# Ledger of designs, part 41: VHH binders against q94cd5

Target 1, 317 residues: q94cd5
Amino acid sequence: IILQFAPLNSSVDEGFWHSFSSLKLDKLGIDDSPISITGFYGPCGHPQVSNHLTLLSESLPLDEQSLIASTSHGNRNKCPVPGILYNTNTVESFNKLDKQSLLKAEANKIWEDIQSGKALEDPSVLPRFLVISFADLKKWSFRYWFAFPAFVLDPPVSLIELKPASEYFSSEEAESVSAACNDWRDSDLTTDVPFFLVSVSSDSKASIRHLKDLEACQGDHQKLLFGFYDPCHLPSNPGWPLRNYLALIRSRWNLETVWFFCYRESRGFADLNLSLVGQASITLSSGESAETVPNSVGWELNKGKRVPRSISLANSM
Below, E stands for the ipSAE of ESMFold2; O stands for the ipSAE of OpenDDE; V2 stands for 0.75 times the mean of E and O plus 0.25 times the DockQ between their complexes.

## First folded at step 25 (VHH; framework vhh_vobarilizumab_d1)

Design ff6 (at its last read DockQ between E and O 0.17; V2 from the best seeds 0.00; counts 0 for: placed apart)
Fold by ESMFold2, fold request of step 26:
Structure ff6 (fold): chain B 317 residues (1-317), chain A 120 residues (1-120)
Amino acid sequence: as target 1 above (317 residues)
Amino acid sequence: EVQLVESGGGLVQPGGSLRLSCAASGFTFSESYMAWYRQAPGKGRELVAGISWEGKTYYADSVKGRFTISRDNAKNTLYLQMNSLRPEDTAVYYCAKIGDKEYQYYKDYWGQGTLVTVSS
């Protein structure tokens, strides 16, 4: 069967719109140049609720002190992700934006980071996102739309198997994997690295490694999995970030199959009953080049509909 | 909402040909990734062929060179031309929608299937 990936969903704190309104009134005016923003997400933390990619007031770098504070005050569920905001000055300009061209431009940035090796050094570039918006500051209303650009792999990725991580690892392995994951999540050096390697040696001892260390991991190990922070809670659907991870893996390494690990938590700790382990076939078609940029998709649906979101803050703005 | 209706199945001798059709409605057909799956007795469903919204095709190794997937966006119809049929091609064939252009997608939609029997 073809591997399918559960959608990533957005959330926007009112503080983001407050920060943006201040920036627009104080500095931007009618300047509609794209703005670099930071999104935040983490692994699923509950068996019934998926996590979101979230914009907060700190998603906009208002000044250097604010930027420094935001980078030094992260919690474990605020893994930073690069994004870009395309704000328009009129609803007409918003409606005329070429959404597919913007999505393709951001997907090309992801692809360039895959090809250059930057995604191995900083894999948080893989879930790069974009937002288009119209901020009507006379009415304090905001119209917006997120996209999470992701590659359409060709040939489609075949799912060989998928099961709870607790059914893949032995009891001793599972304990070691959980401990290693909890350590990764508790360290300031690694908690913001959302894509990683899980290595389990013949003595059932697990280690979590950076993607750049894959070649060094070709040594004495029993199991090697490509792990990532999975925001999805569903028992049969890996989350959206796996799409670009598989594109990275297919492009950078000549592997025929890949074991992947959808890392999920419950109550702030690794949960291997909620986490998934799967195996995918990622072999390129005969004659396909790994260097060819794939087509991309990723515009967010609003309750299943192809429409933007709107919010009014007139009461508080 | 999404409706997929297969037709064209039947009994055919080995080496024969058959053409399957799938009438689609309830979605923008021209912007979808469409596929044919099949399910032989005692087996799970397997992907036979796929075709993107841009017309790029994929085939399982077992059918390459014998089957041709195509689409007519004006008629909202997916086709599978099956040539050089073998007894192992006997299965219920399903039309499927497995993707959308531009937007996040993750669910497959299926027709009810059409039976193809290849026997002497």
Scores: ipSAE 0.558, ipTM 0.811, lowest interface PAE 1.2, mean pLDDT 87
Fold by OpenDDE, last read:
Structure ff6 (fold): chain B 317 residues (1-317), chain A 120 residues (1-120)
Amino acid sequence: as target 1 above (317 residues)
Amino acid sequence: EVQLVESGGGLVQPGGSLRLSCAASGFTFSESYMAWYRQAPGKGRELVAGISWEGKTYYADSVKGRFTISRDNAKNTLYLQMNSLRPEDTAVYYCAKIGDKEYQYYKDYWGQGTLVTVSS
């Protein structure tokens, strides 16, 4: 069966718009150059509610001169993701934006990061996102639209198996994997690293490793899974971040099949009943180059429709 | 508005045949990954068959060789031909859009279901 991915949804804090308004009034003026921003997400922490990619006041650049987005590291609940904001000065300009081109541009950045090896060093670039917006500062109304560029692999990824992690691991393995995951999450150095390797040895000892260490750990495992923070709560579908992860894996290692680990939590702890383990086929078609940039999709739907979102802060001002 | 309307369910004897239909509207049917699910009394909902926008099919082991999923894009209709029906096939059958050519999952695209009862 062709694997379908649960979409990632956005959440914008009001503080973001307040900060943005200030930035626009105080510094940007009519400058509509793209702004680097930082979004935040994390693994799903609830069995019925998915996490979102969130914008906060700190998502905007702190440095007024360089307009470089601030990066927050070491926060368990704020895995930083690079993004870009295209804010237009008029609604007409907003409507005229070439959304396909903008999406493709960001997708290309992701692909370049994959090809160059940057994504291996810092896999947080995989879920790179973009936002187009129009801010009516007179009315304190904001129109915006998120995109989460994701590659459309051809041929489609086929799902071989998907089940709760608790059913995949033995009891001993499960205990070890849980412990390893919790350690990973508890460390200021790794808590916000959203893509990783799960390795289980023959003695049922698990370790979490950086993605870049894959080549170094070859042969040193009985089980190897590509793990990621899954924002999705659905029991039968992996979350959106897996898409570009699979693209990276296919491009870098040309594996026929891949085991993946959808890491999810309950009350801040690893939960293997909620987490999923899956196996997928990611083979390339004969004659296709692994270096060819795939097509991309990822504009967020609003109530199932391809339309922007809007928020009014008039009552709070 | 998205609508999926199943029809064709009913009572049939073991060994009999039945053809289910699902009329779809409110989305681009031809680009959708469609599926049939069923839920037997006291059991969870299970995937019966799926068909991609390209016509690639998937079947649960329990129905392989007996059921055939097909689609008519011109009519925005999904079908499930059920042959050699067994009592264990008794269930409410649901039509669903579970994805699309962009590989995005949709969680809320389900019909009301149609009851299939296989009994002597």
Scores: ipSAE 0.798, ipTM 0.902, lowest interface PAE 0.5, mean pLDDT 94
ESMFold2, look of step 25: ipSAE 0.520; ipTM 0.802
ESMFold2 (binder alone), look of step 25: mean pLDDT 85; pTM 0.855
OpenDDE, look of step 25: ipSAE 0.025; ipTM 0.368
ESMFold2, fold request of step 26: ipSAE 0.419, 0.528; ipTM 0.730, 0.805
ESMFold2 (binder alone), fold request of step 26: mean pLDDT 85, 85, 85; pTM 0.858, 0.856, 0.856
OpenDDE, fold request of step 26: ipSAE 0.007, 0.015, 0.410; ipTM 0.308, 0.353, 0.727
ESMFold2, last read: ipSAE 0.242, 0.549, 0.510; ipTM 0.664, 0.805, 0.800
ESMFold2 (binder alone), last read: mean pLDDT 85, 85, 85; pTM 0.856, 0.856, 0.858
OpenDDE, last read: ipSAE 0.436, 0.018; ipTM 0.741, 0.378

